# Designs tried in a protein design chat: VH-VL binders against Rho GTPase-activating protein 7 (ROPGAP7). Part 5

Target 1, 201 residues: Rho GTPase-activating protein 7 (ROPGAP7), of Arabidopsis thaliana (Mouse-ear cress) (q8rwq4r167to367)
Amino acid sequence: LALEDIDGSPSFLEKALQFIEKYGTKIEGILRQSADVEEVERRVQEYEQGKTEFTFDEDPHVVGDCIKHVLRELPSSPVSASCCTALLEAYRIESKEARISSLRSAIAETFPEPNRRLLQRILKMMHTISSHSHENRMNPNAVAACMAPLLLRPLLAGECDLEDDFDGGEDNSAQLLAAANAANNAQAIITVLLEDYGSIF
Key: E = the ipSAE of ESMFold2; O = the ipSAE of OpenDDE; V2 = 0.75 times the mean of E and O plus 0.25 times the DockQ between their complexes.

## First folded at step 1 (VH-VL)

Design r1h12 (framework fv_rolinsatamab; at its last look DockQ between E and O 0.03; V2 from the best seeds 0.00; counts 0 for: pae E 10.8 > 2, placed apart)
Fold by OpenDDE, look of step 2:
Structure r1h12 (fold): chain C 201 residues (1-201), chain A 123 residues (1-123), chain B 107 residues (1-107)
Amino acid sequence: as target 1 above (201 residues)
Amino acid sequence: EVQLVQSGAEVKKPGSSVKVSCKASGYTFTSYWMHWVRQAPGQGLEWIGEIDPSDSYTNYNQKFKDRATLTVDKSTSTAYMELSSLRSEDTAVYYCARSGYDYEDFGYYFDYWGQGTLVTVSS
Amino acid sequence: DIQMTQSPSSVSASVGDRVTITCKASQSISSYVAWYQQKPGKSPKLLIYAASSLQSGVPSRFSDSGSGTDFTLTISSLQPEDFATYFCQQSYSTPWTFGGGTKVEIK
């Protein structure tokens, strides 16, 4: 499930991304509001059956959830554990300028290009959406909240080698806190990538 | 059939600029990134930059960031590379190349190339 | 930037010979390498990418191997049409970088 099919044509994901960029920018709660699961499944099936074009009359929330569906169904995270670690390390830099530079470097130096392109492409859509927050009520933070768990899966799964691994004992509370922190970090990283998109990409 | 046809050879003076064109055909122009690569005589290949024709997003080799400008004309499916402040060291054959990628195999490659444009910089 | 060190710079061989070209990356790039053939006065031609995928029309005598930092292009039995310059390219990250090239010449 790439951005391009074998024949080089836009993939289902790419077409969905384009649709959201074109028709989703003015939709309140785009990427946040969930569509009917059955409708999403139906639309995916229809695509497989030959309905390969998204028409203007389609529900943007359904198409948005199609994007999420594709990302969830990827056999591996768009961003690997090592890449997540690199992003996290870059994000922890206090200086904004240095942070931006480090994020740029992390993306450029640690990401395999296919993954980098995928991330960038998705972030491009997300940035487009968030740039219209006055209309759709989806600011960078809101968009990040919706999409970060899909992009930085290893970070949320605790698969990143972080020195600050809280040797949190078998205490369920510690694990929950760690998970929450990971989620917050993921959201924060993606938020920064959106806010400083033009400087990073 | 995919084809990339470049403009003809150029002879330029130091300090001047050159603009090379690359006309694409046989595929959806906006669906593939276009790259520019140069090759000095008897030398290897050097990547200059890339452009997404769909939105004109560009990424440059840092070496050329201040001198190279990539553009596209979607209406004519033509990519352009402009290089300013030319030096003798810029003498090379310049290629446009289409990139493709395969997420299944994690492959990224230049599958189609223009015929090349010789740019000679001489006093 | 990732440097690709290609060796040898030139090799003299005869038809039917096995030819091996190596490329070493300055850092690990997994299997993200592509190989190109270039004949005099012509543009590069894609041969192989991702260490296993032959471009359509490329003869089976061409193969590649390697991961991490060391990569190899092999021509199992050199044919007359194979005399050319070959380049490796890392496809791991920008800026895209190429090896210095290996010229395969007639012995």
Scores: ipSAE 0.007, ipTM 0.537, lowest interface PAE 9.8, mean pLDDT 91
Fold by ESMFold2, look of step 2:
Structure r1h12 (fold): chain C 201 residues (1-201), chain A 123 residues (1-123), chain B 107 residues (1-107)
Amino acid sequence: as target 1 above (201 residues)
Amino acid sequence: EVQLVQSGAEVKKPGSSVKVSCKASGYTFTSYWMHWVRQAPGQGLEWIGEIDPSDSYTNYNQKFKDRATLTVDKSTSTAYMELSSLRSEDTAVYYCARSGYDYEDFGYYFDYWGQGTLVTVSS
Amino acid sequence: DIQMTQSPSSVSASVGDRVTITCKASQSISSYVAWYQQKPGKSPKLLIYAASSLQSGVPSRFSDSGSGTDFTLTISSLQPEDFATYFCQQSYSTPWTFGGGTKVEIK
């Protein structure tokens, strides 16, 4: 339902994704560069008051931040804790071919269909942007860096701990290291999904 | 340890071409964009264009797109800028400078510059 | 193209003075500004990027502030080696553009 309103029409999120796919490919730093916070807040308020359509002349950086806003505000993560665990386990496979196969299987077999559809849809937009990296300077790793925390929230929250290497939350230094490691893992997982999008989806 | 060493000063006649070289060392040449920026006497800085050394993909300032040609030689870690149809207003110091390959480097800024090459265009 | 309007064009100052230099962008560029120092006969040198990050080896007396369209470089206590020309640069979108420069001279 994140992609559709109750009546089956495209949601605000789906419209924003379409806008970025159409108008964001040539925009330097799209998805990474922050728009003016006040402009983003105003645009979100306009959406909440009923203005759900994007016009061709809207600032793509504002629209990109609207996408991030909606993803942050979802009541549940696009990828659940058990699904994050499955992705992390598959990602750690050392053989590239086995890793890709395991990631594909994890997504196809363990994700509830709405979550799989949402993840695939967002990754499609991200793949489109990263395919134009010479124009917009956003290669798969860069796009993953700015989007992975929104997609894999349970991993960053420590809710899908597969290994007991850091334990998380022991002291300030250990907490910072555990958070950095989780962020690195989230980015790496999304980067692989993006680089091998056609093979995985 | 990062160094960008440019070719020496040149004196050219109007209508001719110049090719300036920039030899890079101390880093992985294909991991950073190479840029060319010029500074006319007593003037500010003007960006000419950029090249991705990994595949020779280029972007040019529209002002120069018909006259500037950026190339690289990966085997020698050397970038080149050629400017054709020279005019007196092309008299400037030409710099090569590098920038990050993606936005994990917090945008695009020129962290290392060559020493500059003075190109003088006179009759 | 994004225009960077830098002010003042020059300033005469003494060692120990606090010097401020401003840049105004023709549109919002978030925090994507960099600052450079250029001494006579030398190449520009990166001082600050992303509106807060000091380049390695840059003294802490250099700082900046701002976001959106208005940016300021501050030298908190001018030293003899700081007499130079300073440029801002927007790193938001191509073509990369620079301010006109501010020459800091000995009073």
Scores: ipSAE 0.000, ipTM 0.527, lowest interface PAE 10.8, mean pLDDT 85
Fold by ESMFold2-Fast, scan of step 1:
Structure r1h12 (fold): chain C 201 residues (1-201), chain A 123 residues (1-123), chain B 107 residues (1-107)
Amino acid sequence: as target 1 above (201 residues)
Amino acid sequence: EVQLVQSGAEVKKPGSSVKVSCKASGYTFTSYWMHWVRQAPGQGLEWIGEIDPSDSYTNYNQKFKDRATLTVDKSTSTAYMELSSLRSEDTAVYYCARSGYDYEDFGYYFDYWGQGTLVTVSS
Amino acid sequence: DIQMTQSPSSVSASVGDRVTITCKASQSISSYVAWYQQKPGKSPKLLIYAASSLQSGVPSRFSDSGSGTDFTLTISSLQPEDFATYFCQQSYSTPWTFGGGTKVEIK
């Protein structure tokens, strides 16, 4: 779906992910450092005009922002509201070993296959980057901070079934606190998925 | 509840350096980015850079990259901005500010600000 | 860098007036804009973020609109405490940039 074009060839997203895995691992601040907005806009436009291949000399920060652009513009989140709820419930288990097992089960039992494949593919790239943190300065927590809001959008938008954790009030102070808590939960969930990638996938 | 308290005013000579502190309280220091923004007298706001207190990762405005250094001390929940090679045009009020977040990943905004530190650069 | 152009630079108004401040981005920033109020000698205060969310404690007379490149902040019925300088900020990409400010002063 998001990873393949209609003819079965790798999509723009898949090609961008492959580029980051091959050329981004030694780039300091990859996925976190912003690129020139005009260059990102130009590159997205070129993709729409048929230039879907990334060359080795492209700016990795531009390609990283292209990945974020694609994820932000997806009509549906990589992880649905019900899947976010399952991940959040599993994450709240206090025992680390039980938490990891519950996250594995939630993904295996709750996720539609296309969503599982998409999430796993993106996490693979993120895991590759965080595995080279001594070179790129991007540990699992840092990578998760950059990507979690794009992957767990329904959790941040308050669309999950565990909405009773928030009071649902009209108070913007409560709304900001709820948003911050949701963002922290999303980052924490993705961080666990990266740190224990081999045990979960 | 959230409070950012900055160090006092400084008067510096051209060519010297200044280091401004910002002590945070009322929230988990490592959960939010800290930013530095300046405002010259009678002028607008200019972003200097940002730091993630959890790992000390920094991003700078290219205009300040060669002269600004952002650091944090997690044990005291304090952020620092050091600006070197001061010139008269660096005379400004320097603010620390915490970045917030919204539901749709609409980027970052500055939800709480320090009171500001006036740095005067004069011969 | 994304340039934020704010107009007018100043506006003279009376209590009860509707005040509109405009902000234009040099390129599309979708809805990634925030608005700040600054009173003399004070730090800026966040009013509105994400083009729709009102910060806690900010009166409902403050609202904003726009998307893409053109944004407006509206004060529906100006109060004495609203005389201040207002700034827009794009939150689309670094470096974070601000408009030049609009001073709302008493007639």
Scores: ipSAE 0.006, ipTM 0.469, lowest interface PAE 13.1, mean pLDDT 83
ESMFold2 (binder alone), look of step 2: mean pLDDT 90; pTM 0.930

Design r1h16 (framework fv_rolinsatamab)
Fold by ESMFold2-Fast, scan of step 1:
Structure r1h16 (fold): chain C 201 residues (1-201), chain A 124 residues (1-124), chain B 107 residues (1-107)
Amino acid sequence: as target 1 above (201 residues)
Amino acid sequence: EVQLVQSGAEVKKPGSSVKVSCKASGYTFTSYWMHWVRQAPGQGLEWIGEIDPSDSYTNYNQKFKDRATLTVDKSTSTAYMELSSLRSEDTAVYYCARDLYYDSSGYEDAFDIWGQGTLVTVSS
Amino acid sequence: DIQMTQSPSSVSASVGDRVTITCKASQSISSYVAWYQQKPGKSPKLLIYAASSLQSGVPSRFSDSGSGTDFTLTISSLQPEDFATYFCQQSYSTPWTFGGGTKVEIK
C-alpha cells in the first residue's frame, strides 16, 4: 500500500510527505536538488530497522529524494497509460472551465480509487510547496517539472508528437521537439492539477 | 553585472526590414531564454516571441510569426530580432528581455532584465 | 489570447498615500501574474512574480493579491520614486499579454 502499511499505519511515503509539508516549505530548491544516493539508501534502510519517524533535523533534500525513490520503485506508474491518455484528452480542451471539469471527471471516473488517492495525496504536498514559492523558489511549474515524470511515466515513455513525427523526417530536430512536447504536456497537466487543486479534488 | 545592450534607433521605409541586436553580458547567455517585446506609442506592451540561445528553438506570437525572425550568435552572446514587411503600425520601441529563471524550462515566464530599447520608426 | 484589463488608467496621489491598481484577466490565470514599473524613457522593471514573490531589491511596500481573474497591486506608502506607470502581465499561457498600464501621478 503506497500511503498505508498493511496494518493501516502511515507508510514511509506518507511520513516523508508529511515531513516535506512541515519542514520543506522554506527550503530553497526543495524537490529539485538531489541528495547523495547513498544517503537516500541509508535512510530507507534505517526506516526498515525501526527508525520510522522523520525528525526536524533530517536533511529535507534527502527526504525529498526518498519520496522520488518510492515513486520510481513502485511496480507500476501512479497514473496508468489509459489514465494518462484521459488526462491528456481533458487537458487539450480549449475552454478553461470545460478543461477543469473534464480533468475532474477523468480522475473521478477513470482512475482506480487507490491511484486517485495516491495522486491526490502527492499533489497536496506539491501544492503546499508551490504555495510557498516566495521562500523556496519552487512555483507550480517548477514543482510539476520535478514530479511529472514520476507521476505520468507512461506519457513520457514512448509518447510521440504525431504531427511532428509524420511531417518532419528531414533532421532530428523534430524528434527533439516531440520529446520536449511530451515533457511539456506532462508538466502542463500536473501544473493545472496543482493550480486548480481545490476545484479538481 | 547583468546587462542587455541594444543597437541604436532605426528609421525605415514601409515594406523594408529591420534587424535589432541585443548583446548580453554578466551571465551565462545559453542558460536563459531571451524574449522580444515592443511598445507602440499609446498601445502598451506586446510580446513578439522567445528564443532559447542554447539550441535556437523559437516560439512566436501568432501575430508576428510570418514576419519576425529571432536568432542568436553564441560566440558574441548576441540575440537578434528581424521584422520584415514593415508598416507604419510597426513604429515602436523594441525591447529584448531575459526570462526570469536560470532554467527557463519549468518556470512561469516573467522578464527580469530588459535592454534599454530600440526605437524603430516606419515612415515614408 | 488572454486579455488583461487594468484600472484605473491614471491616479493622482501624494507621498505617503496608499495606492491600489487592479488587473482583470479575461479567463482564470490562477496566480500567474507579474507586475512591472516603468518610468518615463526607461525600460520596464520587474516588481513581483510567482504569485507574490518580490524581485530582489524591490521595497516591501509593494505587494499583490488576488487569484483567478482579479488581481491587485498595492503600494502601502507611496514614495517620490514610485511615480511611474505600472503594468500587469499574465504568465499562464502564450502569448504573454500585458495590461494597458496605470499611471501614478503626483497630486
Scores: ipSAE 0.000, ipTM 0.427, lowest interface PAE 16.5, mean pLDDT 81

Design r1h2 (framework fv_rolinsatamab)
Fold by ESMFold2-Fast, scan of step 1:
Structure r1h2 (fold): chain C 201 residues (1-201), chain A 121 residues (1-121), chain B 107 residues (1-107)
Amino acid sequence: as target 1 above (201 residues)
Amino acid sequence: EVQLVQSGAEVKKPGSSVKVSCKASGYTFTSYWMHWVRQAPGQGLEWIGEIDPSDSYTNYNQKFKDRATLTVDKSTSTAYMELSSLRSEDTAVYYCARGLDYGDWEAFDIWGQGTLVTVSS
Amino acid sequence: DIQMTQSPSSVSASVGDRVTITCKASQSISSYVAWYQQKPGKSPKLLIYAASSLQSGVPSRFSDSGSGTDFTLTISSLQPEDFATYFCQQSYSTPWTFGGGTKVEIK
């Protein structure tokens, strides 16, 4: 389980999310600024070897990258391909009010409970960070840019039915444009979920 | 030296609002989260919410989210808890408390003396 | 929400006795538990936090143990000033939750 270990205890991910909510809000560039890759890998390994608690003197950038590491390495995406399709369909509605309502409905109607809970939990942390943007310099768009590729991976991988197929092997320009559009859509979707967090969750 | 001093007891009618103050002294007000905890007769201790005095960001216990409002006045190092739509079950001693804020552990090291709020008709 | 179940609800003891109070979390909180003492008419006072860190000014007769879901506060040799109600608190995640309290009273 992404948020709980087999024995019901909070997972590495849940502990890292709690740390960022408590100690990351005043850290400039939190979730955007990268820590040393070797330091992140060492901290993940230490967890596996029994150092299961994050202490107050941990580097917040290392903990932030631990969150990204876990999300990148999950066996399945937090948001499945069908759920990404539902979010993209809702996002494409031109009326802002109808778009927000449709995003809420898509999440309530198409997401399996564990996926909805995981997405909501991660967005809660992201919302907390973006709510302190005057101190940490991470507004909703900035937080979404950092996290959207990890949350909506099927959209970026072209696994959504609403995306056009490209002959990428011989048209690198068209493939790059499609990838850029997918990334922009992922960021925009997550930005709306953060800006209207209270209306959607 | 480090102290939290709260306003005096209040008697309120059902449906009204109460606003309790908590004046901090002896430390840097903006360096610690301020929490509010109540103790109703027979219920034990119940956390209401927290506020970061440096930017006024708040987190609430879901039970109180629709009725509680936490604010601060940095110029006077004073925190406020306002609770609206009062009912008889809101009769309790209300405490402000400073968060230790050591890493991923939250504990309350300095407490106000408490403010008794009685809700009666 | 993490529920904290505290036992016993009361204990009668004499000066010099060893008193043990237990607290059980509904899910693992690792070592993130705090303990408080409350005397009648007074606010709670922090005794122990952060996995057995004794708060400044708290006598060494107070100690705690446990990890995961089961925690214990021990008063090794009860003194007259220790007759009070004791509360545990999970310091793991919001909302912060407390045990129901254990009243330590004169036998």
Scores: ipSAE 0.000, ipTM 0.425, lowest interface PAE 18.2, mean pLDDT 83

Design r1h27 (framework fv_rolinsatamab)
Fold by ESMFold2-Fast, scan of step 1:
Structure r1h27 (fold): chain C 201 residues (1-201), chain A 123 residues (1-123), chain B 107 residues (1-107)
Amino acid sequence: as target 1 above (201 residues)
Amino acid sequence: EVQLVQSGAEVKKPGSSVKVSCKASGYTFTSYWMHWVRQAPGQGLEWIGEIDPSDSYTNYNQKFKDRATLTVDKSTSTAYMELSSLRSEDTAVYYCARDSLWFGELSDAFDIWGQGTLVTVSS
Amino acid sequence: DIQMTQSPSSVSASVGDRVTITCKASQSISSYVAWYQQKPGKSPKLLIYAASSLQSGVPSRFSDSGSGTDFTLTISSLQPEDFATYFCQQSYSTPWTFGGGTKVEIK
């Protein structure tokens, strides 16, 4: 129930996403700037105690970190290992038009409906933020950099290897290079999904 | 007097690139964002992108992202727009324009415009 | 992207007439609309911006109204120098988009 509580009302995540769309669009560094960890934990606890609405005077950076907290604590990634592999395969197509078409097909054909809905909802908020980059300084690349590790966790964990991907090696330097490449791929994939949101969803 | 003065008309072949300049004077160049907008003959206005001259941060219209490059030279208070892979459909007057301020904040409306640069793409 | 639809595409009017131009956004843009005047062979000139603020040097006969999706530019008593094409622009979110223009021409 990522977006809806058991009684069908909007979840904590959905309410936080709505808050960012309404009050966070003009906040410089939104989603990038971290709030105090103790304030984030306190706000999560307040929700559980009945403070279920975010008011206009809340700190947008705290609400942004609440979104990240929920995504980080999800039992499974919004995008599964097999879905990450499908996205990575589609992304590696060199033709931009074929790449976008392949990403659309991968999402439509391989994603379970709840995962597709969750990813689409989060990307909608991210798209809204990047559409206000003039005020908030968070263009599609910057938003993707902040959110990609939370959305494509299996890719960063090395669970989405294609046959021609990095093989490993024993050196710490080889492992750091693999991790950097995975992070770059995750950011690039999310950037394309964000920039072509209307064509893909 | 606040003004933006653009480079002269260009005639280019399909597949080539064009680079238009926009020299600012009469105000603090780094205090205002610069926009690029085009207008095909007899048509409406189409936004290409924007740049913050203070740090060269750019945002592009997705339609132009892979072909347009916006840059600035702070030392000469000059903004540049380069458009590559030109097609006949790119024939237009290209404008630079300054973002206006409202009580010190960006208003996202364009108060000072260059005179325009006609770019003709023909074989 | 937010689409801005202007109506009418042209208006024939006489000096002294009240002229109204309408602009419709495909989604709510609150009050973030700007209006421009463009004369043949010239660059656009900003008339109104940011919560109905009249640009310096623009005559008081120009005014605007509206919020949400429906906006109107009004010229209360058309003067000879007002025959031009007028454009609206949404200032709500990128990409910045313009209406198709309304040509105000001599009747």
Scores: ipSAE 0.000, ipTM 0.480, lowest interface PAE 13.0, mean pLDDT 85

Design r1h32 (from r1h2 with heavy chain L100Y Y102S G103E D104G W105Y E106W A107Y I110L; framework fv_rolinsatamab)
Fold by ESMFold2-Fast, scan of step 1:
Structure r1h32 (fold): chain C 201 residues (1-201), chain A 121 residues (1-121), chain B 107 residues (1-107)
Amino acid sequence: as target 1 above (201 residues)
Amino acid sequence: EVQLVQSGAEVKKPGSSVKVSCKASGYTFTSYWMHWVRQAPGQGLEWIGEIDPSDSYTNYNQKFKDRATLTVDKSTSTAYMELSSLRSEDTAVYYCARGYDSEGYWYFDLWGQGTLVTVSS
Amino acid sequence: DIQMTQSPSSVSASVGDRVTITCKASQSISSYVAWYQQKPGKSPKLLIYAASSLQSGVPSRFSDSGSGTDFTLTISSLQPEDFATYFCQQSYSTPWTFGGGTKVEIK
């Protein structure tokens, strides 16, 4: 449902992803630069009122923020807590070749098919953008930095089963370090999925 | 032979502009991005910007954005870098370099011989 | 901007010596580092790029290692033609930035 409406037509998210792939590849800072909050809210509301098509003259930064809005508002994260745990475990493997193979296996074995399709679809758009980094200044790491928090929400919320070596307890500084490590891990995982997109999907 | 040949040394006064040329041969000019990098005497390398010869799309290092202008002439397979409002600290050897793309990351696999630009009174 | 710090600034070595040059990035750049050789009065020459890919025509005595923030270029058995200045470059994020250079001098 995230990519298709009930009648099988492309969803708001799918139309926004197609727009970015067609009109966003040469836009500097695409997915990184924020549009006016009021413009984004207005465009989302217009969709809900039946204005379902994106025209070629729309602001790509507004459309990019519409994608982020949809992902943020999804009832469930695109990647569940258990799937985040599987990705983090695979990512922590020392060998790059074994890491890629483990990420591929984790996605194939633990992801429900709708979640796998959604993640793959979003990564396809992200991969397209990062493949045009010469024009848009958004390499895989930069795209991952923008999108990872929206794709791996449970990892940042501390909902994954995997425990780190750091103690939580009463130490606020330890909690801040744990949160920073989670954000870095989310970005690093998505970066690998983009850099090795063809080997993983 | 695959090569980049640059114009000769220039001596300029502060406040003036300089335009350096870089003629490509031995490869398809429009298939590779052209970059400009400078090196002050005895110092390291500093990236100025890049241009896609196929459509003249440019990206600049923020430090040079207001003063550098990159252009190409496809008919002669020549790239140009113009730097305005010259200061003494702009004294450097300026290189053109062909961009080699690996997974969206740039490396420079072919370099011109360099053009010394001296800015003095 | 990503800052590249290169050490040492110079090293004196003899033919046959093992030479190591280090490069530190101000943030993680994964494996996206390149190494260049520059001889006096000449333009830089690409040696290694894209996660340890050796440029065509570059001798196998040149190798690199490292990931994240710490990188090393190694010349396993220094030859007379290897006396030059070496630069690292991060290719992870624009603007592209270079290390300060390491001059490999004859003893």
Scores: ipSAE 0.000, ipTM 0.487, lowest interface PAE 12.9, mean pLDDT 84

Design r2h19 (framework fv_rolinsatamab)
Fold by ESMFold2-Fast, scan of step 1:
Structure r2h19 (fold): chain C 201 residues (1-201), chain A 125 residues (1-125), chain B 107 residues (1-107)
Amino acid sequence: as target 1 above (201 residues)
Amino acid sequence: EVQLVQSGAEVKKPGSSVKVSCKASGYTFTSYYMHWVRQAPGQGLEWIGEINPSGGSTNYNQKFKDRATLTVDKSTSTAYMELSSLRSEDTAVYYCARDTGYEDYLWSGYYFDYWGQGTLVTVSS
Amino acid sequence: DIQMTQSPSSVSASVGDRVTITCKASQDISNYVAWYQQKPGKSPKLLIYDASNLETGVPSRFSDSGSGTDFTLTISSLQPEDFATYFCQQYDNLPYTFGGGTKVEIK
């Protein structure tokens, strides 16, 4: 339901995704550069007050942050803990062809349909942006770095970690290393989903 | 193999201008931003500016705005940095450097994977 | 402008030593930090980017850690070819800025 309102009309998220696809492809650092937090909050409130359409003269960085705001505030991650585990298991396969096949199967077979549709929709926008990297300087890896923490929240929170020897010790250096590994895994998974979008969806 | 080959050392008088060239080979010249960075003797690195060789759009460090001009010649795959109103403090090795993040999808860009050999510009007398 | 403060300015070390170099940004730059190695008379060489990704051909003894404002480059077991000056660079925002450099010298 994240993509449509109760009455079936396009949601705030869907309209923001469409705006970025239409007006964000030539904006340098799109999805990476932050907008003023107060401007983002104001724009979200304006939507709730009936300003439901994005016009061509909106600030693309504000609209990008509106997307992140919605994803951050979803009651449940777009990808659940069990789905994150399935993606991480598939990603760890060393053969590129087997990895892509396993990621496709994990998404098709384990994801609830609404979560699959939401992930696919967001990846479509991300794929469109990364396909224009010569103009916006946001290649697949860069787009994945910006969006992965919002899409794979359980992986970063340690809720789906397959590492049985990591117990979240009090050692700060070990905790920082674990967090860095989780972030790198999340980014790498999303990068593969972007680069092989047509083979996976 | 990617190569950035810069023009030779220059000795200039205060108040004059210098124009350094950087000839690129081994990749598609128009697909990567080109940066210019300088280093005074024994000192750190200082970013001057960047140019998109496809469209010619530039961004400059405010410190060099009004004195630096970045241009490209697509037909020869050559980038140029011109610095005017030279002072003794401008004595430095000037580098061109290629941005990452276009044809190589592994990187996000804004850091520099290939550097020219450097051009020493001495401003004296 | 984002200021990158690098410390120490120099360190004397022996082959086999663990060397750590720190870099502090004046504001949050997430993980948008690269590290360069420069040998006398040579141009800088990219070592690490995105605060953890090792450039192709760079030995595994080089590593980076940190996020936000505090970053560390570590050389786990110093080799003869590692005696050089090291620079950090932020690429979160224009203008791109570098640390002042750390010279790793023979003890």
Scores: ipSAE 0.000, ipTM 0.449, lowest interface PAE 13.8, mean pLDDT 83

